# Designs tried in a protein design chat: VH-VL binders against UPF0166 protein aq_448. Part 5

Target 1, 96 residues: UPF0166 protein aq_448, of Aquifex aeolicus (o66756)
Amino acid sequence: MKEVLMRIYSSKEENLEDYINKLFEGGIRGAVVLQGIAGFGKGREFHSEEIEVLSYELPVVIEVVEDREKLLNFLKENRETFKNCYITFERVKVWE

## First folded at step 1 (VH-VL)

Design g11 (framework fv_gevokizumab)
Fold by ESMFold2-Fast, scan of step 1:
Structure g11 (fold): chain C 96 residues (1-96), chain A 124 residues (1-124), chain B 107 residues (1-107)
Amino acid sequence: as target 1 above (96 residues)
Amino acid sequence: QVQLQESGPGLVKPSQTLSLTCSFSGFSLSTSGVSVGWIRQPSGKGLEWLAHIYWNDDKSYNPSLKSRLTISKDTSKNQVSLKITSVTAADTAVYFCARIGYTIYWGSDAFDIWGQGTLVTVSS
Amino acid sequence: DIQMTQSTSSLSASVGDRVTITCRASQGISNYLSWYQQKPGKAVKLLIYAASSLQSGVPSRFSGSGSGTDYTLTISSLQQEDFATYFCQQYNSYPYTFGQGTKLEIK
């Protein structure tokens, strides 16, 4: 298995439950949600709505470690669900 | 079902600006993870990547062409455009547009569907 | 920039042959490598991505292997329709770079 760390960045918590449910339904082994203290959103642009979200709802990051092809196929099948997310992949080695 | 089609002037004079349009169907460039790029091929030579534009309007350019390239999109028309300024005979090539079906970490995925290419000749 | 070098620009083969085309990167590319097929007058076709993953719809006689800097495309039993030019491409870093191409010709 070629494992990668996928991070899903979301500026709005209202969609978090849907993201987690889709990952669970897709057979992903596990996901961890991290809450940021502060930050700038997608595209490195400072927007008024993003400032307001940061004041009341902090950005969240969902971290997943899984086979790269499985994650790419999962995201392709769920494009609409994740359309407002900034997503990154990093190569990782899992201790086994 | 996914299709991309290039259009261009066919012939351009040296020092002018070359404008190319990629029209596509079967997907939207508003869809998270999708991107479209331009690749060219001079007669009898290899492929050279030029520029890329992502669903979130991020752009990447080949440094060897420096400030001569501008890529843009019109999501409502399903079009991506490329402009090359100050053209010379070295810019004579077949120009392709191609899709990366989804880009999780932009710059890490393959071009899965290509257009058929449009020939551009730079000649006085 | 990462330079991609294919060991030969042309290769002669016969239908039924096992054919290998090699590609070397000037630095490690962590399997972020694709193989493409180009036929005159037709759109370029993706065959292999991530060094060894077969693109949907591509015949199983095509396979990719390799790691680090050295990669290989193999056609296990060459068919008439496989006579074409093959390109490797790295997508580990910008700018994306392609090999010079290997043209498969009828022997």
Scores: ipSAE 0.000, ipTM 0.570, lowest interface PAE 13.3, mean pLDDT 80

Design g12 (framework fv_gevokizumab)
Fold by ESMFold2-Fast, scan of step 1:
Formats: structure tokens, C-alpha cells, sequence
Structure g12 (fold): chain C 96 residues (1-96), chain A 124 residues (1-124), chain B 107 residues (1-107)
């Protein structure tokens, strides 16, 4: 099994419940929500995927550790839900 | 600002290994979501995707050619290389490299900026 | 592999015409489709990604539409510079696959 850490970045707190519900429904068990304190949308790699920061609205990050192929399939099935998010992956080791 | 330039031998003998280099500028192949692919086009024919490499060294190969293909990157030199072993006349084509972006790691990629292409002829 | 079929390999048109090029996937690709333009002696150019999103710098006369298996590229008023070969490409599944191309020719 190859585990990865997936981070989902979004400035839209109102969409957070939908993101979490989709992860739960997709059989992803572990998801942690982190509230950003300060941040910018510098270095966008995806043309239409903007993170908007208003005066009191800060980025949120959802962190998930799961099998790589399971996450790729999940994202393919839920493209519309996550289309406005920055999503990154990094390899991790899970101690069992 | 993104630019890619292919270089190759021009002429390769049958059964030998074809080595191609893609030199690029205006982006880093260590940036999340960024990849570089190789695509070829035989004279008068369509486009055939060959291989992709991503910022995290993840690689994808066309299954029809996988046993003959090796893609690698040198991020410090801003280069991506492709090797094709045991070439035949069927490998005669213009070879392109291209910058790619994906909405999601490994799930969807399109090529937004392409190089000019380099012609490779396989003949004795 | 997902097969991409463009309904015609060549199409003749005149400047000012509305031109439609079609692309069909052998299975649903959920709008993971891009359109490219290829001119002799020029780099291949991305026109449309995600079926309908116009790439920066591409003239507004180009548009894409479609869902599921059927997709179209439309040029609302053909210009002289638009005579080229157009390819669709799916990026829903590996390997990445292209249509055979549609060559736009002057009458």
C-alpha cells in the first residue's frame, strides 16, 4: 500500500461541510481540518482554480492520509465538488 | 514565459536506442501539479502520447510501448529525457515535449505549452 | 484504452463560416477533454481544456462544449489563420489518447 498525504486548500468555509461529507461518503476515514491564520494564493498552477481571501476569510486545509490509488479514484468521481480547490500530495510513512 | 525545446540525433539506425532531451524554462518541475510529457507524430499521421513525468518523479507510460520507454528528469538542469530502445522504421516521427497541468495529482493532465518538435528518422 | 474519434478527417470551409468539429469518446470522460490546434511550422497550441474552458490568449471565436461521450469545438467566424489541423484529447484515463485530427482546408 502506498500512503500519501493529500491537502485540500479552500477559502470557502461555506463549502467545508460538503467537502467533508463527500470524503466520508467516499469511504475516506481520516480527515483533519486546519484553519489558516494567514496566506496568499501565489503560485497558482491551475488556471481557473482560485482561492479567494477576503478581509476575515482565511484558507482552510483538509488533510487526508490514505492509499494513493483510492484518493485518485475518489477525486475523479468528485471532480465538481473539488474543482475550486488547490490539491497537493506528498508521500508519507505511516507507523503501524 | 513557459518554453520547451526538444533535441535529438536526427538520424538513428534500426535496433539502436533513441535518446531525446527536452530543455525548458519558465517553470520548475518541482512545483506541485506540474509535469512534462512526450508526444510523437509520424509523417502525415496523428498524435501519439508516449510518457509523462511529474514533479514528484511519478511516471506514466503508453502501455503499447512501455517495455521500450524510459522517462527521467533532471530538475537542476531543467531537462526531461526520453529513451526508446530497439528502434525501427515505425519510430520515425516528429517528437514533441510539452508542459502539463493537472487539477489533481495523476488523475487529469492536458498539455498547455508544447515545444517545436524534433524530427527523428530511423534508417540504415 | 479510451478511443477518441473525430467524425471527419478533413473539412473545407471559407473565411467567415461557422465551423463545428466533433469528437466522440468510447466511454464517458466527464469533460476531461482538451482541444489543440496544429499548424505547419508552429508549436501545437492548446485552445480549450475541461471541454469548455478557453485557454488564456486564445481568441473568443473558439468555444468548446459537450459532456459524457460527445464533444464539439466551434469556431464562430473562421479567420484565415484558423486553417489548421485540430485534435481532441481525453485526460480522464491513462493512457492519454487523441482523436485522429480534423484538417480545416480552404475551398
Amino acid sequence: as target 1 above (96 residues)
Amino acid sequence: QVQLQESGPGLVKPSQTLSLTCSFSGFSLSTSGVGVGWIRQPSGKGLEWLAHIYWDDDKSYNPSLKSRLTISKDTSKNQVSLKITSVTAADTAVYFCAHSLTFYYGSGTYMDVWGQGTLVTVSS
Amino acid sequence: DIQMTQSTSSLSASVGDRVTITCRASQSISTYLSWYQQKPGKAVKLLIYAASSLQSGVPSRFSGSGSGTDYTLTISSLQQEDFATYFCQQYYSWPLTFGQGTKLEIK
Scores: ipSAE 0.000, ipTM 0.614, lowest interface PAE 10.3, mean pLDDT 81

Design g13 (framework fv_gevokizumab)
Fold by ESMFold2-Fast, scan of step 1:
Structure g13 (fold): chain C 96 residues (1-96), chain A 122 residues (1-122), chain B 107 residues (1-107)
Amino acid sequence: as target 1 above (96 residues)
Amino acid sequence: QVQLQESGPGLVKPSQTLSLTCSFSGFSLSTSGMGVGWIRQPSGKGLEWLAHIYWDDDKSYNPSLKSRLTISKDTSKNQVSLKITSVTAADTAVYFCARMDYGDYLWYFDLWGQGTLVTVSS
Amino acid sequence: DIQMTQSTSSLSASVGDRVTITCRASQSISSYLSWYQQKPGKAVKLLIYAASSLQSGVPSRFSGSGSGTDYTLTISSLQQEDFATYFCQQSYSTPHTFGQGTKLEIK
């Protein structure tokens, strides 16, 4: 197996549950959500975290470590769900 | 429509390098998720996957043959090439190239070329 | 490497028969299994992907089933054009590996 780290970037927190459910249904071993505190996404609009309340426009990153072929197949199968996300792949080695 | 066509020497001598080219139309290796692979079949035997290459130039090789295989693409010409070094009679086979599609077809060799026969003999 | 084994290298049948071809993986492949048809002198044709999904343009008499390590291809009513060699393939892990093939022959 070739393990990769896939990062799914999204500024739309309202879609997060759908993304996570699709990953779970697709048999992906695990996913972790990281929330940015400031930044801009693919649209290049700057967003910063509200100190008292969560901003729905703050960037979120979903990180997945899985076999490369399995992730490519997952993304092809779920093309409509992830079509507005910025997605990157990096090769990684998993500690055994 | 999508088409793939293999071309090769037909005959190659033992110890030499075999060069194969897959020319295709109806899709591009500039398209995210797209790939092309090579599969061979010796006479009367089964299918053996050799290598594939993706749009982003990521490559995978059959471990049993990896030291002898080089896969490359020329995206502007819609071509994928495979080189096999130090050939022997065991490399005599029909060689196929096939698309690894993006979209409804997911993760298989969804469209294949007709194959090109390569015979290794003196 | 994941080894793919088809239960028989040849199978005899008559037009109109229900035919089942079986494939076993040496480890679980989570339904990352495809079935291919090869006729003499012709290009290989994808029939089924993801264990049970019918490829566009493939007749509905073809179906796939299975999970884990055990998978089957079924032809519900065999036609003359279906006499061919059938291969399973796993795409769960590289290297991609194929079964040895099952040649469907006229009884």
Scores: ipSAE 0.006, ipTM 0.634, lowest interface PAE 9.8, mean pLDDT 82

Design g14 (framework fv_gevokizumab)
Fold by ESMFold2-Fast, scan of step 1:
Structure g14 (fold): chain C 96 residues (1-96), chain A 122 residues (1-122), chain B 107 residues (1-107)
Amino acid sequence: as target 1 above (96 residues)
Amino acid sequence: QVQLQESGPGLVKPSQTLSLTCSFSGFSLSTSGVGVGWIRQPSGKGLEWLAHIYWDDDKSYNPSLKSRLTISKDTSKNQVSLKITSVTAADTAVYFCAHTGEWLSPYYFDYWGQGTLVTVSS
Amino acid sequence: DIQMTQSTSSLSASVGDRVTITCRASQDISNYLSWYQQKPGKAVKLLIYAASSLQSGVPSRFSGSGSGTDYTLTISSLQQEDFATYFCQQYNTYPFTFGQGTKLEIK
């Protein structure tokens, strides 16, 4: 099995519940939601001055560790749900 | 434009290791999501996927052959290599390499090499 | 492993015919299916991906349809250059598997 860490980036006011529900329904082993301090989404740009007016939309990150092939198939099956998310993944080794 | 070309020994003796090289242009294996796979076809038979390598050096092998297969890449030379150990007459086939796109895009093979014939014979 | 079965290993047709080639998966592959054309001495060519998406540069007479386990490739008006062997492939799960091929022959 090859594990990867997948991060899904979304704003605090986005439909976080839908993302979590899809991951749960897809049989993903687990997901952790972390609140960011500041940031920007894919395809958008902002400057430090813009943070003051967007302070209510702090980014959140959903982190998942799962088998690579399972995650790739999950994302393909749920393309519409995650189409506006900035998503990254990297190889990790799980120690237990 | 994407191009791939296989090279191999043409003839290999039983029990030896078969080494194949795929040389390509028009894309880079440093591009996120990009991969290259190997597919073979025995004379008059169907296609069999063998192995795949991705930009991040992640590798996948056909379980039926995994113990005999090693796939590797040299990103600086635009090459992907496949080794098959302990060959037999059943490994006689035309061997193809082919490109796959981004990781959030499907694993379909959009561009293929011309194929290289490998005959396993004494 | 997912088995891909093409309903026939050979099919006879004439230029101008509408030709349908069928592919069945042993389990649901969620439209992760491609069609390839193979001619002697030529590189294998991708025709259709994601069950119904036409690859850039492929003539519009080729089309794909289907869902779940059953998929078809259609050539609306067969041309001389279309006599070839056609393969389906699933990429829903590893290992990637191909149909046995359907050779399209002159009637």
Scores: ipSAE 0.000, ipTM 0.600, lowest interface PAE 12.1, mean pLDDT 82

Design n02 (framework fv_necitumumab)
Fold by ESMFold2-Fast, scan of step 1:
Structure n02 (fold): chain C 96 residues (1-96), chain A 124 residues (1-124), chain B 107 residues (1-107)
Amino acid sequence: as target 1 above (96 residues)
Amino acid sequence: QVQLQESGPGLVKPSQTLSLTCTVSGGSISSGDYYWSWIRQPPGKGLEWIGYIYHSGSTDYNPSLKSRVTMSVDTSKNQFSLKVNSVTAADTAVYYCAREDYYDSSGYWYFDLWGQGTLVTVSS
Amino acid sequence: EIVMTQSPATLSLSPGERATLSCRASQSVSSYLAWYQQKPGQAPRLLIYDASNRATGIPARFSGSGSGTDFTLTISSLEPEDFAVYYCQQYSNWPLTFGGGTKAEIK
């Protein structure tokens, strides 16, 4: 596999800074932190203030797109740091 | 060894929805990080790729069919399915399910394992 | 979409002869090209991937070559079981596309 999407699921209260620092130190090309969700209520109206409030309470997801073998080796080298994270891998197609 | 087997109706009436299921055996649909595809072949004609699905539910469809096609996956049953809406005689074909191998490829991939195919005829 | 053109449409040769099948892409597909064999009443079978790599279990008489827009499938010495239609497929660009096929008739 050339590229995979790795998602690291973490609570907002977890040590997010340590996760990001380890990814940087491991030479990972980039990581995106996602927080919150865009929602609609009964009226189907999109409410930005409600989203802002929810963003402080919803889980954080760190998304990384990188070579599968590189990510597997990274996780093996940093097993202790990520031991309590829920981590998923999904094959992706990258426009190069 | 992994095997794929198509199942569904042999005959569908015009304007109705065609539903097909592919059963994966000898291995898990979520193992090996494979993508799973549908490909069709009208009688006496060539191959047309329909779409793919990953076990997470992520899909992409051939733009020529996108408005009429939906794929779904059921990892607990080791199956993935195809629905084609508003069928016409042009949808008469042998439908194959196939495994899309990611090894040594960039982006879009080739098909290393195929089901036997199931003939679907659209007729009143 | 990338259009894949195969030639000839029909290839009539005797057993023991060399077969050469061509596949052309309307724009470069680099080496992202596969070849399939389809025998009557059967599903297609992968022969070659990445333009020149033989799939597992494929006899050595089958070989692929080419890059960019021009590709060739060669069967060094035809056997009776090679009666089949052969398709090329590109996987460089969206959507995935197949050639129209070359029918090998062994007579």
Scores: ipSAE 0.000, ipTM 0.577, lowest interface PAE 12.0, mean pLDDT 81

Design n03 (framework fv_necitumumab)
Fold by ESMFold2-Fast, scan of step 1:
Structure n03 (fold): chain C 96 residues (1-96), chain A 123 residues (1-123), chain B 107 residues (1-107)
Amino acid sequence: as target 1 above (96 residues)
Amino acid sequence: QVQLQESGPGLVKPSQTLSLTCTVSGGSISSGSYYWSWIRQPPGKGLEWIGYIYYSGSTDYNPSLKSRVTMSVDTSKNQFSLKVNSVTAADTAVYYCARGDEYSSGWYPFDYWGQGTLVTVSS
Amino acid sequence: EIVMTQSPATLSLSPGERATLSCRASQSVSDYLAWYQQKPGQAPRLLIYDASNRATGIPARFSGSGSGTDFTLTISSLEPEDFAVYYCQQYGSSPYTFGGGTKAEIK
């Protein structure tokens, strides 16, 4: 078994429940949701008083660690659900 | 079920363009998850990767051949093709087409291969 | 490019013997390494991927090991149909590269 870290990037928070439900229904062992506070190119200054205003539209990242072939098949079966997401894979070693 | 078959001329003259086509059956070339490759093998020698193409038209070529190679895809015919310009005797080889996985490109090897077609470059 | 070196070039053994084939990469390819079997007049057949995973339909006598730069294909007990040329391939970075091959021949 080859484990990978899959990250699903989306700026559409209202779809989060649908993404999680699909992963659960697909038998994925687990998923973690992270929310970005802000995202900018290098060198951009960020002011603390602006954080509260921008937080309503911040990107979410769903992280999944699972067998690579299982995730590839899951994504193929659920192409429509994840069509607007940026998805990356990274090989990981899981502590046994 | 998935099958790949090469087709093209068996003999090409030096300085001409070698053109080969791979026909995919039993599966769609329009899948975003697969990349389609050409690999060649000179008689009695080892394997050399030429390049790959996605159904979207995105390509990656072996730098040793990049100046002479072009790949294209025809999703309506479920085919992808290879052109090698300005051929020499060094281009004499069996040419194979093969399938890899896009999400695993660089991570997954070639799981389906065509039978290969011999191309001889001779005057 | 990453250069793949296979050794020995030729391995002469009898049926029933253990075969050990080596593949070395000029720089780390992690475990993005595959092994193929090729018989005369045929296309290569995928045996092992990700250094150690057997492809579908491949007999249990074939096993792969290694990571980084040093890899091994082992055939625990050679069958007559196993006498063929074996190639390793890295797919950790472009361009993808193959080893020069090891020919397993009958003694």
Scores: ipSAE 0.006, ipTM 0.592, lowest interface PAE 10.4, mean pLDDT 82

Design n04 (framework fv_necitumumab)
Fold by ESMFold2-Fast, scan of step 1:
Structure n04 (fold): chain C 96 residues (1-96), chain A 123 residues (1-123), chain B 107 residues (1-107)
Amino acid sequence: as target 1 above (96 residues)
Amino acid sequence: QVQLQESGPGLVKPSQTLSLTCTVSGGSISSGDYYWSWIRQPPGKGLEWIGYIYYSGNTDYNPSLKSRVTMSVDTSKNQFSLKVNSVTAADTAVYYCARDSEYDILTGYFDYWGQGTLVTVSS
Amino acid sequence: EIVMTQSPATLSLSPGERATLSCRASQSVSSYLAWYQQKPGQAPRLLIYGASNRATGIPARFSGSGSGTDFTLTISSLEPEDFAVYYCQQRSDWPLTFGGGTKAEIK
């Protein structure tokens, strides 16, 4: 099978339960939720060991590994649920 | 328009390392929308996929070559490179670099290819 | 690995004739199949992706069909520039694999 790693980035933790429930209902094999600890955005600079943080809200990332056609169909079926998420794909090979 | 160009020595001695670089123009490797692959073709034979690299440095290689192959990427130069260690006459081939359209998750394909560079393994 | 078998190895035809090229996979690849054309001294050129979708700029005489394990590339009426080697490629599983090629040559 052709598998991809899909990362769903969200700034809204309140939507996490809905995202996870949709993935489960869609028959996705598994999902892992990661919480960012620190970060900075586009155009910001780190000039020293001291970080100037403009916002303390950190991203939540949901990682999914699944067949790519299944994921595309899932996302099309659930456009409204995921409309405010930043989503990336990366080709992966599962070690077995 | 996107163009890929292979470069590197055309002659490599047996047991040494084959080293090639692909220069990408008209597009950015660091965009993250594509994977970048090497494919080879021995004279008079068919095509063999070697491996891919993503701009982050993530790679995967054909198991038939995995112990001898390393790919790397240099986003500042918009290049990615291939090294094949311990070469033999069986590694004589035309080497192509190619862009892989993986952002279309329904189907993938190689949409842009370099012109190819012949590497001969000979003393 | 998924083994791709192309037949015939060589197809000898005259301009104007229909060409039918076969590609078979050792296991199902769904519709994750591409066809490439290679002329002497040139890099391969994408013709068909997703088993049946023509790539941009590819003439209508080229068509692809099939799913699962049995695929066909058809050239409805051969032009002189169509005499080349054709490769199928499965995109379903790692490693990516190509067929051995079919050479279309003038009779």
Scores: ipSAE 0.006, ipTM 0.607, lowest interface PAE 9.9, mean pLDDT 82

Design n05 (framework fv_necitumumab)
Fold by ESMFold2-Fast, scan of step 1:
Structure n05 (fold): chain C 96 residues (1-96), chain A 122 residues (1-122), chain B 107 residues (1-107)
Amino acid sequence: as target 1 above (96 residues)
Amino acid sequence: QVQLQESGPGLVKPSQTLSLTCTVSGGSISSGGYYWSWIRQPPGKGLEWIGYIYYTGSTDYNPSLKSRVTMSVDTSKNQFSLKVNSVTAADTAVYYCARESYGDYWGAFDIWGQGTLVTVSS
Amino acid sequence: EIVMTQSPATLSLSPGERATLSCRASQSVSTYLAWYQQKPGQAPRLLIYDASNRATGIPARFSGSGSGTDFTLTISSLEPEDFAVYYCQQRYSWPLTFGGGTKAEIK
């Protein structure tokens, strides 16, 4: 098979279970969730003593390695579920 | 070893709801690696996949049947069930429950129930 | 939906002969193809998964081959118990679909 690494980027942690369930239901061999532990975002709070509080959402990333055609068909069948996600593909080699 | 057994009425009247239950023994339905499916076979014809349920309650149905089909799972009883509403003579078939897993039998139905004949007639 | 086409519909052979059964997919299913055997009055029995892997307990005379759209099930020397209906099934895409079956019957 020609395998690719697919990354699904989402800021909606509440949808994470649905994403994982759909991938499992679609017969994808495996998925792993990564969460940002450092980064920058938007949202600042200013207090009267010139104290600033920075708050932000950390994205989650779901990584999948699978056959390219299978992933494209999976995404077509689950278009509604993943419509708000930013999705990328990279070619990979898998050692057996 | 894991075994599946169908149960339910063998005769259903047209326009009524066909209701079947599959009991899983020798293993847990709450295992994360398995789909639990219904497949039917009209007399003298081929196999038709109806749908599956995952132990969390997530389902997917054959689009040709989706408007009439509901599946449910009861993990405390180790059972999953099928309902087909508004039945007609075309729903007369042997109904099988089956297990599909990720693992050694990826993408295939490795365990089947014996099948139960459901006849739709007045 | 992916349409699975099996040929021939009926295969008439004598015990001891080699049987070759064909299954074609309307679009690529990679290797996500299984074969089942069904005897009268019985549930289907898994023979082959992932196009070429024999399921546990399946005799060595059964073998599968192919990838993409064209698949073959071969029975190297037919035994009396092998006269049955055979189905192929794809799991590449939902909904899951089966072929129409090939009936192996005694000539």
Scores: ipSAE 0.005, ipTM 0.579, lowest interface PAE 15.3, mean pLDDT 81

Design n06 (framework fv_necitumumab)
Fold by ESMFold2-Fast, scan of step 1:
Structure n06 (fold): chain C 96 residues (1-96), chain A 123 residues (1-123), chain B 107 residues (1-107)
Amino acid sequence: as target 1 above (96 residues)
Amino acid sequence: QVQLQESGPGLVKPSQTLSLTCTVSGGSISSGDYYWSWIRQPPGKGLEWIGYIYYSGSTDYNPSLKSRVTMSVDTSKNQFSLKVNSVTAADTAVYYCARDQEWLSYYYYMDVWGQGTLVTVSS
Amino acid sequence: EIVMTQSPATLSLSPGERATLSCRASQSVSSYLAWYQQKPGQAPRLLIYDASNRATGIPARFSGSGSGTDFTLTISSLEPEDFAVYYCQQYDSYPLTFGGGTKAEIK
């Protein structure tokens, strides 16, 4: 009943498939993968993609909307899989 | 099993600083999994949240007390502390330290409590 | 700050009876509400979090319900050890606030 938006930030790396498989196996309702096209972060180094070439330095973001307790339990059970990911939570309301 | 234990003087004189320490055992503050709070209860009255601290030193205080309250953390001793300055008789209360369950966001309820320590403000 | 109002202030019942305790928030707290039990001379103990989730080790006779501004704690059949003060707490917004408490006392 309490929904949260969880974002998992990860490099465009070989582990993406494992993250998606774990979410699916954990019974998570759905996940969407987004890819950045430009940005800068902690070092303030600006990165951008060309039209036909994607940069592996721009993170992919996996977005999930799910019950908070379910996601918390999922992450605790899969702590090793996601230990190097940057994960954020935001409270959201889902239209009925 | 995580346990919390308050310690500090049971008697403080008016206008002085009340200082309390909470010792955490069976768990680690430096893990960053939890926030840590102080709550007080004047004799015969209800509960009042004082503030929280995170292992990084980040704090938020109840606005009603924020001008007089400071919290600090000592991860090497696995302790966090509360100071309330300029105390009056109104600060007489049982003081509890507690662990805040929600480690992923700004949602905090207290799942583990210390047994409490009575602090009397009297001359 | 969000004001939490509990009613009744005192509830006089006999063992075996059902207890219903109310907690009302001055504005919506969604389901970000916890219930605590406090026995004389003891620290509060977490009973319910997220309005309806029972904390580990809490007997099945305790249940919570509600969302938004109106919340209820129900004890289906009072045991002697259940006569205590009960507090609700919201954690939707800072500062965290508690209700004034409901004392369940034996008739």
Scores: ipSAE 0.012, ipTM 0.607, lowest interface PAE 8.7, mean pLDDT 83

Design n07 (framework fv_necitumumab)
Fold by ESMFold2-Fast, scan of step 1:
Structure n07 (fold): chain C 96 residues (1-96), chain A 123 residues (1-123), chain B 107 residues (1-107)
Amino acid sequence: as target 1 above (96 residues)
Amino acid sequence: QVQLQESGPGLVKPSQTLSLTCTVSGGSISSGGYYWSWIRQPPGKGLEWIGYIYDSGSTDYNPSLKSRVTMSVDTSKNQFSLKVNSVTAADTAVYYCARDFSGSYYDEAFDIWGQGTLVTVSS
Amino acid sequence: EIVMTQSPATLSLSPGERATLSCRASQSVGSYLAWYQQKPGQAPRLLIYDASNRATGIPARFSGSGSGTDFTLTISSLEPEDFAVYYCQQYNNWPYTFGGGTKAEIK
C-alpha cells in the first residue's frame, strides 16, 4: 500500500462541510482541517489573522493520509466537488 | 523465483491497437500487495514509465499516454496486460513489465523485470 | 513532470578505477530515488533504492548517496562486468521519471 499525504487548499470556508462529507462518504479513513494564520497566494494579496481578524480570508487546508490509488479514484468520482481546489500529493512513510 | 514474461506481436501497423500480456510465474499477482507496471524503451533511448495496475484493477497512467493506454489484470491467469491505441512509429520500443519493490515502507522501485519484447510500428 | 538529469553522459574508465555517477532532479524528490544497471539486450537490474539501500545480491562496491535534488552512485573499484548503462529513477512524484542514463565504457 502506498500512502500519500493529500492536501486540499481552499479559501472558501462555506464549502468545507461539503468537502468533509464527500471524504466521509468516499470511505476515507480520516481528514484533518487546518486553518492558516497568514499568507498570500497567486493574486499576491496578503492575508493575516493578526491584522484583520474579522475580515481576513485565510487558507483552509484539509489533510488526508490514505492509499494513493484510493485517493485518485475518489478525486475522479468527485471531480466537480473539488474542481476549484488546489490539491497536492506528497509521499509519506507511516510508522509501523 | 518470481519471473515475468512479456508476450504479444512484434509488428503492429500504424493506427492499430498494440496489445501485450505479462505472465507472472513463481508468485501470485493477488498476493503481497504489489503494483505491476509497464515501462518502454525506444531503440537507443532511455526508459519511459507507462503505468501501473494493482490486483484490484486500479490503474494510474503516465499523463503523456493516458488517453491511449488501458491496463487490465486477470488474477485467475496470473497475468496483466497493456493496450495502446492508435499507435504510430513513435511507439516503437522494447516493452518491459515489472513489479514494484516494497523494501522499506513504501518504495516504488522496480525489483523484478521481464526480459522485454520489441514492438515495431511499421506499415 | 520532474526532470532527471544524469552526468556525465559517457564515463570512460579502466577496470580498478573508481566511478562516480551523478543524478540531479529538477525539484526535491526526498530520498525516493533508485539506480538501475542495464547491459545491451537485457532488462534493467535494480541496484539501489531509497537513495542508499543496496538491493539484494548487489556487491558492496556499489553505493548510493544523496537526498533532495543531488544524488550519486559510486562504484569503488570497477570490475569488467560493471561496464554498462546506469539509470536513476525518482518515485516521489507521479509520473515516475528516469534520467537519460550514463554509459560506463572501457577506456
Scores: ipSAE 0.005, ipTM 0.588, lowest interface PAE 11.6, mean pLDDT 82

